# Ledger of designs, part 20: miniprotein binders against p81326

Target 1, 226 residues: p81326
Amino acid sequence: MLHFGGFIMEINHISKILEKEREEYIRNKVEEYLKQGFSKDDAVNKANQSWRTYIGHRIQDVIYNLLKKFLKDSGLKVTTDKALNNRNLPEELDKVKRLIAINYGEYLFLPDADVIVYKVENNDIKIIAIISVKNSFRERRFETTYWKLKLKESPVTSHIKVFLATPDKDNEISYKCPNGKPKKMRIILEYELDGIYFLKEDFEETEKAKHFGKIVEDIIEISKKL

## First folded at step 17 (miniprotein)

Design W85
Fold by OpenDDE base, fold request of step 19:
Structure W85 (fold): chain B 226 residues (1-226), chain A 83 residues (1-83)
Amino acid sequence: as target 1 above (226 residues)
Amino acid sequence: SEEEKKIEELLLKAIKLMWEALELAEKGDYEEAIKKLEEAVKLLEEALKIAKELGNERLIKRVEELLKDVKEMIEEIKEKLEE
């Protein structure tokens, strides 16, 4: 039984918990934008957009901290793409950054990598997995799939597992064929990605689509094979 | 029921505190992390009391599991403070 199994399962409530902050957040942001000279309508729209970004970051932070905690005993480390955006990186993080970079000829670009899991063995870094965190699928629905495909094209990065973690609040990908109609997004994401991890209970479970509580074990198992 | 809603409210508050504590601990703010976790314990103990009064075994089990986890988290952080 995973230590803190109960705590991990409570991730199902992340959307509900964070949504409680929305009203106050929106109010404060609207006021801020009004003071900046925006119209009421513009202020509301900007506040809503800000909220979407904010809540996405909050979910990512929770997932990051959970993974960091639960993978620590296995000797696995976690970082984020944000942490890699610095010019002056520690050697370890600089190596991590280079090992996830995608080649576009004259340029190297990083994939969207909300959470990066890696191990250090004998001063060598091995990237294990990238976890993309999505609160909603309103925008850039297949971006994670794009990055997975790009990572697969290089022998340097082809081994990196790409996972999606989501509460899927709007049930966009929770089921493959709800009401007999195929959900294109679910089918494609499940096919192209190495796994989808749901921060909720109500979803169609498959070999690749699992509850978030399984992600730690899965990552540890992958790490042993690298 | 109103009592079940109260339990859920307490649980959600406690979980939030646990997440915040985890973040603080990762940043090295162990003292503040412990304070948040101790508050979470209080909330969970209240929730447990209500759950027991209701005789809701499912909620009792859920709260007890969280209480176990939060207490273990406190001990882990305390060990780091002594290091």
Scores: ipSAE 0.659, ipTM 0.862, lowest interface PAE 0.8, mean pLDDT 92
Fold by ESMFold2, fold request of step 19:
Structure W85 (fold): chain B 226 residues (1-226), chain A 83 residues (1-83)
Amino acid sequence: as target 1 above (226 residues)
Amino acid sequence: SEEEKKIEELLLKAIKLMWEALELAEKGDYEEAIKKLEEAVKLLEEALKIAKELGNERLIKRVEELLKDVKEMIEEIKEKLEE
């Protein structure tokens, strides 16, 4: 029995909940960098960068655990790129790794994916979706679209859905045409990806741009078609 | 209002505890996960009391749904602990 709504929708408050940790985190990091000999200005800049990395990992962990909880009753499994890069993989995860790898001639690389959803039927594994978690679009703004395009190039991976999950606190992609002007980043991401899932309440909702709480139902429906 | 701010504070604390409990359960720390969830129940019960005193039906429904969710999580983790 799958439970929708309630707890999963509370992820819309993730930025507010995690922001309460920021002041202490920044203070401790600045002190650490000052002890290493950095100037105050450099220490503050490095602490803010460290905070953004920390928050990204925290958001990914919340998403991973929520997806694992809410997809388990549908027979769907969830793993991470970190788990797939371990030295000694169980056979099941080794197969998952091989099924998402991208061919670059003599070289084989994993897409830059944070969370992977798959199913196992009759000892066969089918990759359903990968979810990229982005806290900001300051750098590598189209990295996720690159991976979608690469996955589309092979008949073995072309079915894999590529989703973006983001709080988008600074409204970098929340609206398609703010003030009547098309926002290139939002338009391209929505066009190329299979979905964008926002971890907040206020954004322009479309057929592809949705509240994160909808992702469980979407993944389940996709898995039924495979 | 001051009461609504208190409800929101209690809810955010409870939600964070629920996320932490999922992470603990993933590691196999079931007893600690249950303790976090039981703390979340107490916070949600306090929030529900205040929401009922205000007559805020939207907040009452939200808190009741979260209480249902956290109690189900406790039972699920207790089953894993018995294994």
Scores: ipSAE 0.808, ipTM 0.926, lowest interface PAE 0.7, mean pLDDT 90
Fold by ESMFold2, look of step 17:
Structure W85 (fold): chain B 226 residues (1-226), chain A 83 residues (1-83)
Amino acid sequence: as target 1 above (226 residues)
Amino acid sequence: SEEEKKIEELLLKAIKLMWEALELAEKGDYEEAIKKLEEAVKLLEEALKIAKELGNERLIKRVEELLKDVKEMIEEIKEKLEE
């Protein structure tokens, strides 16, 4: 059995740790945009947009590195959609890319799969799960759900688990019925996805909505069934 | 309390260093990763001292667990460096 109380659970503090960088980041970015000739208002707006992108990538990187560390001893490998979009992919990653690509006639596209977990057995590759990392739900609220439905359409990809990982700092999906009113986004995401993993302590736990530390155990158990 | 706030500040700094070390090790920057982890050990040892002076068993357990994790990370990265 795996231990989930230590280092991996400290991801629950990720928003607090990274937020300490915000003021300096915004100040530096505003100066950069002002030097490019933007007005003060435009520079501030662009700096805030830049911060949202930056913080999302920082969270993705932490998740990637934690999963790589904690899944390695179970023979599970981790990659990213960024790595899969490189030219001249290693054969192993080229196989991973082919196994998750979605066919749109003349075009093949990767799903929104910020982090991808797979295993290699007897030179065969089996995709276990994809994890979409969302810092906020301002736009593309159900994009992860769309990709789950697309993956279910093919017998080759229908086994792939689709997870959402989020700090949900603004409590957009933390509770099913806050103040007695159903939260549509939480209800639909939990229903359609295989799991939601929160990067914070305060949320409504269910069988599918869990602390991020549980994701390692869940992925390992799923991989044993495949 | 102020002591508990200090422990928390030390822990958050150490955790960030541990995440940075994982990123550095992924890039193959093993020596820099070890330096980050050794800095994290110092912060965690300071936090442990304060937690023991307070007698806060929950904080002691949390810090001791992190110290175990960071020391294991150092050994794992040293093993890769020797390869």
Scores: ipSAE 0.787, ipTM 0.918, lowest interface PAE 0.8, mean pLDDT 89
Fold by OpenDDE base, fold request of step 19:
Structure W85 (fold): chain B 226 residues (1-226), chain A 83 residues (1-83)
Amino acid sequence: as target 1 above (226 residues)
Amino acid sequence: SEEEKKIEELLLKAIKLMWEALELAEKGDYEEAIKKLEEAVKLLEEALKIAKELGNERLIKRVEELLKDVKEMIEEIKEKLEE
């Protein structure tokens, strides 16, 4: 049984907990935008957009901290793409950055990598997994699959597992065939990615679609095979 | 029931505090992390009391598990403070 198993399971409430802040956040942002000279309608729209960005970051931060904590005892390390954007990186992070880079001929670019899990063995770095965190699928629905496919094209990165973590608040990918109608996004994401981890209870579980509580064990198992 | 709603509210508050504490601990703010966790313990103890009064075994088990986790987190952070 995973250490702190109860705490991990409570991730199901992340959306509910964070949504409690929405009303106050929106009110404050609307006021701010009104003071900047925007119309009421524009202020509301901008506030809602700001909230979507804000809540996405908050969810990502929670997931990052959880993974960092729960993977630490296994000797695994966690970083983010944001941490890798610095010009001056420690040697370890510079190596991590290079090991996830995708070749575009004259240029190397990094995939979107909200969370990066890696291990250090005998001064060698091995990238284990990249986790994309999405609150909703309104924008960039298949961006994670694009990065997975690109990572597969190189023997340097082909072993890297790509996971999606989501509360799927709008139930866009929770079920494959609700009411007998295939959900294209769920089917494609599950097919192309190495796993989907739900921060909720109400979803269709499969071999690749699991509760977030399983992600730690899965990552540890993968790490042992690398 | 109203009591179950209260328990849920207490749990949600406690969980939020645990997440905040985790973030603080990762930043090295161990003292503040412990304060957050101690507050979470108080909330969970209250929730447990209500759950026991209701005789809701499911909620009792859930709260007890969280209490165990929070207390263990406090111990882990205290060990880091002593280092």
Scores: ipSAE 0.660, ipTM 0.862, lowest interface PAE 0.8, mean pLDDT 92
Fold by OpenDDE base, fold request of step 19:
Structure W85 (fold): chain B 226 residues (1-226), chain A 83 residues (1-83)
Amino acid sequence: as target 1 above (226 residues)
Amino acid sequence: SEEEKKIEELLLKAIKLMWEALELAEKGDYEEAIKKLEEAVKLLEEALKIAKELGNERLIKRVEELLKDVKEMIEEIKEKLEE
């Protein structure tokens, strides 16, 4: 049983906990946008959009901190794409950045990588996994899949596991065939990605679709094979 | 029941504090992290009291597990402060 098993399981309530901040956040943002000269309707719409971005970042931060904590004892390190967006990187992070870069001919671009897990062995860096954190699938539904496919195209990055972590609040990908109707998004994401980890209890579990509580063990196991 | 709702509210508050404490600890703000965790302990102890009064074994177990975890987190952070 994972150390801090109770705490990990409580991640199921992340959406509920963070949604408590919504009313105050929206009110403040509406006021801000009204002061900027937007109409009431525009201000409300912008505030709602801002909230979606905000809550997404908050979830990502929680996931990042959890992974950083629980992977530390295994000697694994965690960073983010944001941390890599610096001109002056420490040598270690500069190497990480280079090892996840995708080749577009004349250009190298980074995949969207909310969380990057890597290990350092004998001054060599090995990228283990990239975790994309999604609160909702309303926009950019297959973006994570795109990055996985791009990473597979290079022998430098083909070994990198790509995982999706989500509370899936709207049950968009929790089940493959609810009521006998195939959920295209779930099927494609599960097929293309190395795993989907749910921050909830009510989902269809498969070999690749698991509760978030399994992600630490899975990453550690993968790291031992690299 | 109203009491069960109160327990849930206390749990959610405690969990939030634990997440915040985790973030603080990862940034090296160990003292503030401990303060948040100690507050979480108080909330969980209150929740446990109510759960025991209700005789809800499921909630008791859930709260006790969280209490164990939060106390262990405090110990881990204290060890880092002594390092």
Scores: ipSAE 0.663, ipTM 0.863, lowest interface PAE 0.8, mean pLDDT 92
Fold by ESMFold2, fold request of step 19:
Structure W85 (fold): chain B 226 residues (1-226), chain A 83 residues (1-83)
Amino acid sequence: as target 1 above (226 residues)
Amino acid sequence: SEEEKKIEELLLKAIKLMWEALELAEKGDYEEAIKKLEEAVKLLEEALKIAKELGNERLIKRVEELLKDVKEMIEEIKEKLEE
């Protein structure tokens, strides 16, 4: 890890790097929506919403590829919710899917599991962690904590660590008590989740709220205990 | 200050190329991944030259670490390409 600490830590600049794409992206999307017959105001609003979705996927892709690179030599495997939702799952991924699914009687659903880390030992699969990637907290602010609580309900999933990774560009959860008042969202997320990993430099660091560059070491240590 | 802004611009471009190279390598596009990484080396070498002219030891060390990382990535991907 010390050998590769520099490159992985540069993810703290991800918002700045990706923001350079925004002007061209918005311009192209506004043109596209105007061609579809939307008003100028609606086209701009839809383009901004499209940007938020796009940047969320871009951040998730960077996280996935970094984790896959830095965890491979530790015998840990990485997959995504997209891969688990394919129609023709290989046996290994089908087992991963079944091991994280939550039972709702007649139905089985996957938790918010943008990225999943697991290991294979003696032909058995052990789920180590799931990482929820959130660009902002405008919608379903506590969805990640809901899934952690559901995973805790069963002895077969209660060991699974649930992490949140976020640039938190708008400082919605960066500090516990801004202006002397507890920030409810930060307090609850930190209390309920196993960790929050920030993709930026400036935030209130705690034992659970850390720079993203620490996540590889943390996952490896957790996997040794399982 | 203006020199420092240029170094940061070069670094951010190089980092983005390194992330893109990882994505390409994941898809098996090793030739294109190497091309991205070689472009990143060029940007980092330019940034290192400016950082040395400026005498900023922090920036020199940061750029040297990234340059080492990208060169190692190139060697790793070249190894896969040759198999």
Scores: ipSAE 0.805, ipTM 0.922, lowest interface PAE 0.7, mean pLDDT 89

Design W86
Fold by OpenDDE base, fold request of step 19:
Structure W86 (fold): chain B 226 residues (1-226), chain A 83 residues (1-83)
Amino acid sequence: as target 1 above (226 residues)
Amino acid sequence: SEEEKKIEELLLKAIKLMWEALELADKGDYEEAIKKLEEAVKLLEEALKIAKELGNERLIKRVEELLKDVKEMIEEIKEKLEE
């Protein structure tokens, strides 16, 4: 049983917990945008958009902190793409940044990497996994898949596991064939990614689609093989 | 029941505090992290009391597990403060 197993399971309530902040957040943002000279309708729309971004970051932060905590004893380290967006990076993070970069000929670009898990052995950095955190699948549905495929194209990055973590609030990918109708998004994401981890209980479990509580163990196991 | 709703409310508040504490601890704000965790303990203890009064074994177990975890988190952070 994972240390802090109870706490990990409570991740199922992340959407409910964070949604409680929405009303106040929206109210404050609407007021802010009105003061900036936007119409009421524009202010509301902007506030809702801001909330979507905000809640996404909040979920990412929670996942980051959990993974960082639970992977610490295994000697694994965790960072984020945001932490890598600095000109003056420590050597370790600079190496991490370079090791996840995708080659486009004249340019190197970073994949969307909300959470990056890596290990340091004998001053060498090995990237273990990238976790993409998605609150909803309204936009950019296959971006994570794109990045996984791009990472596979290079021997430098082909070993990197790409996982999706989501509460899937709208049940877009929780089941493969609800009511006999295939969910294209679930099928493709599960096929292309190394795993999908749900921040909820109500989902169709498969070899690749698991509860978030399994991600720590899975990452540790992967790290031992690299 | 109203009592079950109260337990759930307390649990959700406690969990939020635990998440916030992790963030604070990651930033090196151990003292504030401990304060949040101590508040979480209080909420969970209240939840446990209500759960026991209801005789809901499932909720009791859930709360007890969280209490164990939060107390362990406090101890881990305290150890860091002493280093």
Scores: ipSAE 0.636, ipTM 0.851, lowest interface PAE 0.8, mean pLDDT 92
Fold by ESMFold2, fold request of step 19:
Structure W86 (fold): chain B 226 residues (1-226), chain A 83 residues (1-83)
Amino acid sequence: as target 1 above (226 residues)
Amino acid sequence: SEEEKKIEELLLKAIKLMWEALELADKGDYEEAIKKLEEAVKLLEEALKIAKELGNERLIKRVEELLKDVKEMIEEIKEKLEE
């Protein structure tokens, strides 16, 4: 019924495809920073930081567009945190923004939700899932689990599924017990989140840790229960 | 083999073009998206020719599936362009 394999599964090559851009990207950014007056060492450091941000956004954009393509015939809509922060927000997206916001007393903040899946029924909006996209786990290693726990605290948001999508190029969470030793980050992320979807072929599959291509049917099935 | 490496290079380039086309279409740049997809078709047709010369049935099926996907994307975006 659902499409298995083909174009969506080619996302397993995303790290290989995007890495080919790195040398030219770094070279161009170093030149740009040197023209701004930075030292060579500072320019290189800034270029490497810029690359990490760039690659994260590229992966996020690919995921967003793939989900938009493969979920549209199921009546599901997809947006991003970037779209929700635009100045001229359409009424529909303004409602999406309010439905995922978390209350901190006098303040209202959005969770880190890179991609948001929702449906519209008779002008009512139901948030189905948020997908956090992590290229690496250098900082904010458990931020996604924090947002899941916060969303569970309120009856209004407790139904929202929280997924992590990652190429995990460095195998930081690909296996539960590499060399016989439990990997804390993988164990905790898998325990707390509703799913981890890998953008590569080689990882330890479990009920919650799957190939990214499975996310479409998982989201569709969840939406039918809401 | 060298032929299988060439097929892989063609496939990776085509996949990147397909992702870029989806991004362009999302921004409303339908003509540029179609151009990217037409380039992807040419790369996939070259990959298919090499895969058939090798007799590699798995690669042939994979490339044929991607060609089907690209052609469907082109048709869908052309409908949006003519609106």
Scores: ipSAE 0.817, ipTM 0.927, lowest interface PAE 0.7, mean pLDDT 90
Fold by ESMFold2, look of step 17:
Structure W86 (fold): chain B 226 residues (1-226), chain A 83 residues (1-83)
Amino acid sequence: as target 1 above (226 residues)
Amino acid sequence: SEEEKKIEELLLKAIKLMWEALELADKGDYEEAIKKLEEAVKLLEEALKIAKELGNERLIKRVEELLKDVKEMIEEIKEKLEE
């Protein structure tokens, strides 16, 4: 059993901390788009869309670095989909990329795996888990469950755990039956995925829906079975 | 209270600095990472002083745990710098 320290649990404040960057970010992006010749209305729309992408990447970076810090002493390595799409891949990362790819006949695609946890034993790579990081569920609501189902179809990838990490800013999946009515998105995500890890304090905990701080213990326990 | 809000503002700023330091260390920017962490220590020490003046044991414990974490991070990065 590990003691995580207070630091990892402070991720529950990530939405509040990062939101303070919004005003400056939007202002700078609007200026950039105006210089490119877009109308004011188009520049604002593009800036808001850019912000949504940016904050998602910022959350992913925090998660990546926290997992890297807290998993390193257990012999587990962490990478990202961004690193796997680099033009000059080291051999180790090239193997990671090949081990998570999904075959669609004429085409080979990577699942949407924001953060990948793996280990290296006897020159062999074993993929432990992928973590999908989503800031909100206004778009791409069930993409992560689709990738879990596709990974289950092949013996090469069927062991890979698929987790979702989210602040769930809009409270779309925080509770299973808010006001007595089943929340379809929460129910399906929890059923299909191996775990949901919330980056906030206020949500309904279950066997699969947990505080993000528990992910380290869970990943370590899973890695011992593989 | 106003004092509790100030402690929270100091904590959030320190936490962000700690995340930034991890990112910097990942890129090999160890000296800049240490600077971020040293700034976080100052913010946490200020927060701890206020929490002790209030006698808020919950906040004292939270800040002391963060201070322990940030100081350990500094030592780890200093060891990397000497490699």
Scores: ipSAE 0.799, ipTM 0.923, lowest interface PAE 0.8, mean pLDDT 89
Fold by OpenDDE base, fold request of step 19:
Structure W86 (fold): chain B 226 residues (1-226), chain A 83 residues (1-83)
Amino acid sequence: as target 1 above (226 residues)
Amino acid sequence: SEEEKKIEELLLKAIKLMWEALELADKGDYEEAIKKLEEAVKLLEEALKIAKELGNERLIKRVEELLKDVKEMIEEIKEKLEE
């Protein structure tokens, strides 16, 4: 039984908790955009867009902090793509950055990696997993699968597990065939990714689609095989 | 019931504080993290009281589990402060 099992299960309420901030956030942003000279309608639209970005970052931060806490005792380390977006990196993070880079011929680019889990053994870094955090699938639905496929193309990165974590508030990928109709996005994401972890209870569980509470154990198990 | 809604509100507030505490602890702000967690304990204790008054065993168990977790988190952070 995972240490802090109750606390982990409460992640199911992340959307509800964060949505309480929405009204105030939108009001403040609307005011800001009005001051910038936007129309009321434009200000509202921009505020809503800003909220989507904001809540996405907030969810990512919560997941990052949880993973960092729960993986610490196993000796695993956690970072983010944002932390890697620096010119002056510590040696360890510079190595992490290089080990997740994708080759585009003349250029190396980083995948979208909201959370990166790695271990340090004998001064060698091994990347274990990348976790993409998505609140909504309205935009860039298959971006995570793209990165998984790109990582798989190189022997340097092919071992890296790519996971998706989502509350899936709108039930876009919670079920494979609701009402007998296949959900293309769920099927493709589950097929291409190494796992989907739901921040909710109401979803179709499979070998790859699990509750977020399982992600720590899964990552630890993967780390032992590397 | 209204009481159940109150319990849920208290739980959600406590959970938020726990998340904030994790962030603070990650940044090395251990004292502030502990303060957040202590506030969460107070909220959960209130929730537990209401749940017991209602005789809702499910909610009691849920709150007790969170209380256990919060207290353990406080202990872990205190250990870091002593290091």
Scores: ipSAE 0.641, ipTM 0.853, lowest interface PAE 0.8, mean pLDDT 92
Fold by OpenDDE base, fold request of step 19:
Structure W86 (fold): chain B 226 residues (1-226), chain A 83 residues (1-83)
Amino acid sequence: as target 1 above (226 residues)
Amino acid sequence: SEEEKKIEELLLKAIKLMWEALELADKGDYEEAIKKLEEAVKLLEEALKIAKELGNERLIKRVEELLKDVKEMIEEIKEKLEE
């Protein structure tokens, strides 16, 4: 039984908890944009867009903190792409950054990596997993898949597991064939990625599509094989 | 029921506080993290009381598990403060 198993399961309510902040957030942003000289309609639209960005970051932060906590006892470390964007990185993080870099000939670029899980053994760093966090699939639907495929092309990065974590609020990928109609996005994401972890209860479970509560165990198991 | 809704509200508030506490602890703000967790304990204790009054075993177990987790989190952070 995972330490703090009850707390992990409560992640199902992340959308509900964070959505309580929406009304106040939107009101404040609308007021801000009106003061900047935008029309009411423009202010509302901008506020809604700002909210989508904001809530996405909040979900990512929660997931990051949970993973960091629950993986700590296993000796696993967690970082983010944001942390890696600094010019002056500690040696450990500089190594992490280099080990996830994708080769584009003359250039190296980092994949989108909301959360990066790695271990340090005998001063060697091994990247275990990259977790992409998505609140909705309105934009950049297959971006995570692209990065997985790119990572797979190099022997340096091919072992890195790529996971998607999502509450899937709009039920875009929760089911493969709702009403007998295949959900292209679910099928492709599940096929190409190493796993999809849902921050909700109402989804079609498969070998690769699991509840978020399983991610810690899965990562630990992967780490033992590396 | 209205009581079940109240329990759920208390749980959601407590969970939010626990998330905030994790963030604070990650930043090294252990004292403030503990305060958040202590508040969460109070909310969960209230929820537990209501759940017991209702005789809802499912909710009782859920709240008890969270209480255990919160208390353990407090202990872990306290240990870090003593370090």
Scores: ipSAE 0.638, ipTM 0.852, lowest interface PAE 0.8, mean pLDDT 92
Fold by ESMFold2, fold request of step 19:
Structure W86 (fold): chain B 226 residues (1-226), chain A 83 residues (1-83)
Amino acid sequence: as target 1 above (226 residues)
Amino acid sequence: SEEEKKIEELLLKAIKLMWEALELADKGDYEEAIKKLEEAVKLLEEALKIAKELGNERLIKRVEELLKDVKEMIEEIKEKLEE
């Protein structure tokens, strides 16, 4: 039993908390790249690219650990695509990997999962949901919808819910019709995905677009139907 | 106000420590996770004191809930350490 409010709701502050790390991170990375022989301009560009990757991983780690904490008492397990890409994989995680992999002939690829929720019943594994974590939508803005569509193509993966979790700091998808005009990215993401979970309070709530604080209850209810 | 800004700064630091403690516990670093949580308790207790001096009931309730959460996290991690 989770109380309403409290620690999970503090996710609202994730952008503010993590942004405080940026200045020091960039300074340290620029120095590293300069020592590697890059020009000042190249070092700065590479440092900014490195920050974007770093901040995405930090948000993913926070979400992973929060879900692990709050789903544990419901018997649900959580892992990450990073953990699934390790070469010496425990048998349980190897099964999880096989159950979400997409077959492209001679090649087998994992979708951009970031965080995977599953349950174990008598050594059988059921994948419940995949959560894609996006800090921004500048590039690869519809990649998550591509993976949802690929998972829908097979009866063995079509049940897997695909969610997007985002702070959406720049309000790229927070509202469906800002200024009276449809926001294409928000409309398509909401249409194709099973849900969007915002890591902030300021967004347009719908049946599929909710605050991250509701994700635990949603996942638990879905798991009861599988 | 300046007091409300101080409370916010204390809360943000405590929340970050709580997230870091979860990450440490996931890696099996239970003693360091507990240290992070104990630091968070001190920050939250200071925030609670200021909130009470202001008489801000909403902030008092929020900080008290976070303190409860942190203390539960400490107990959970101590159980894993004893296993």
Scores: ipSAE 0.807, ipTM 0.922, lowest interface PAE 0.8, mean pLDDT 90

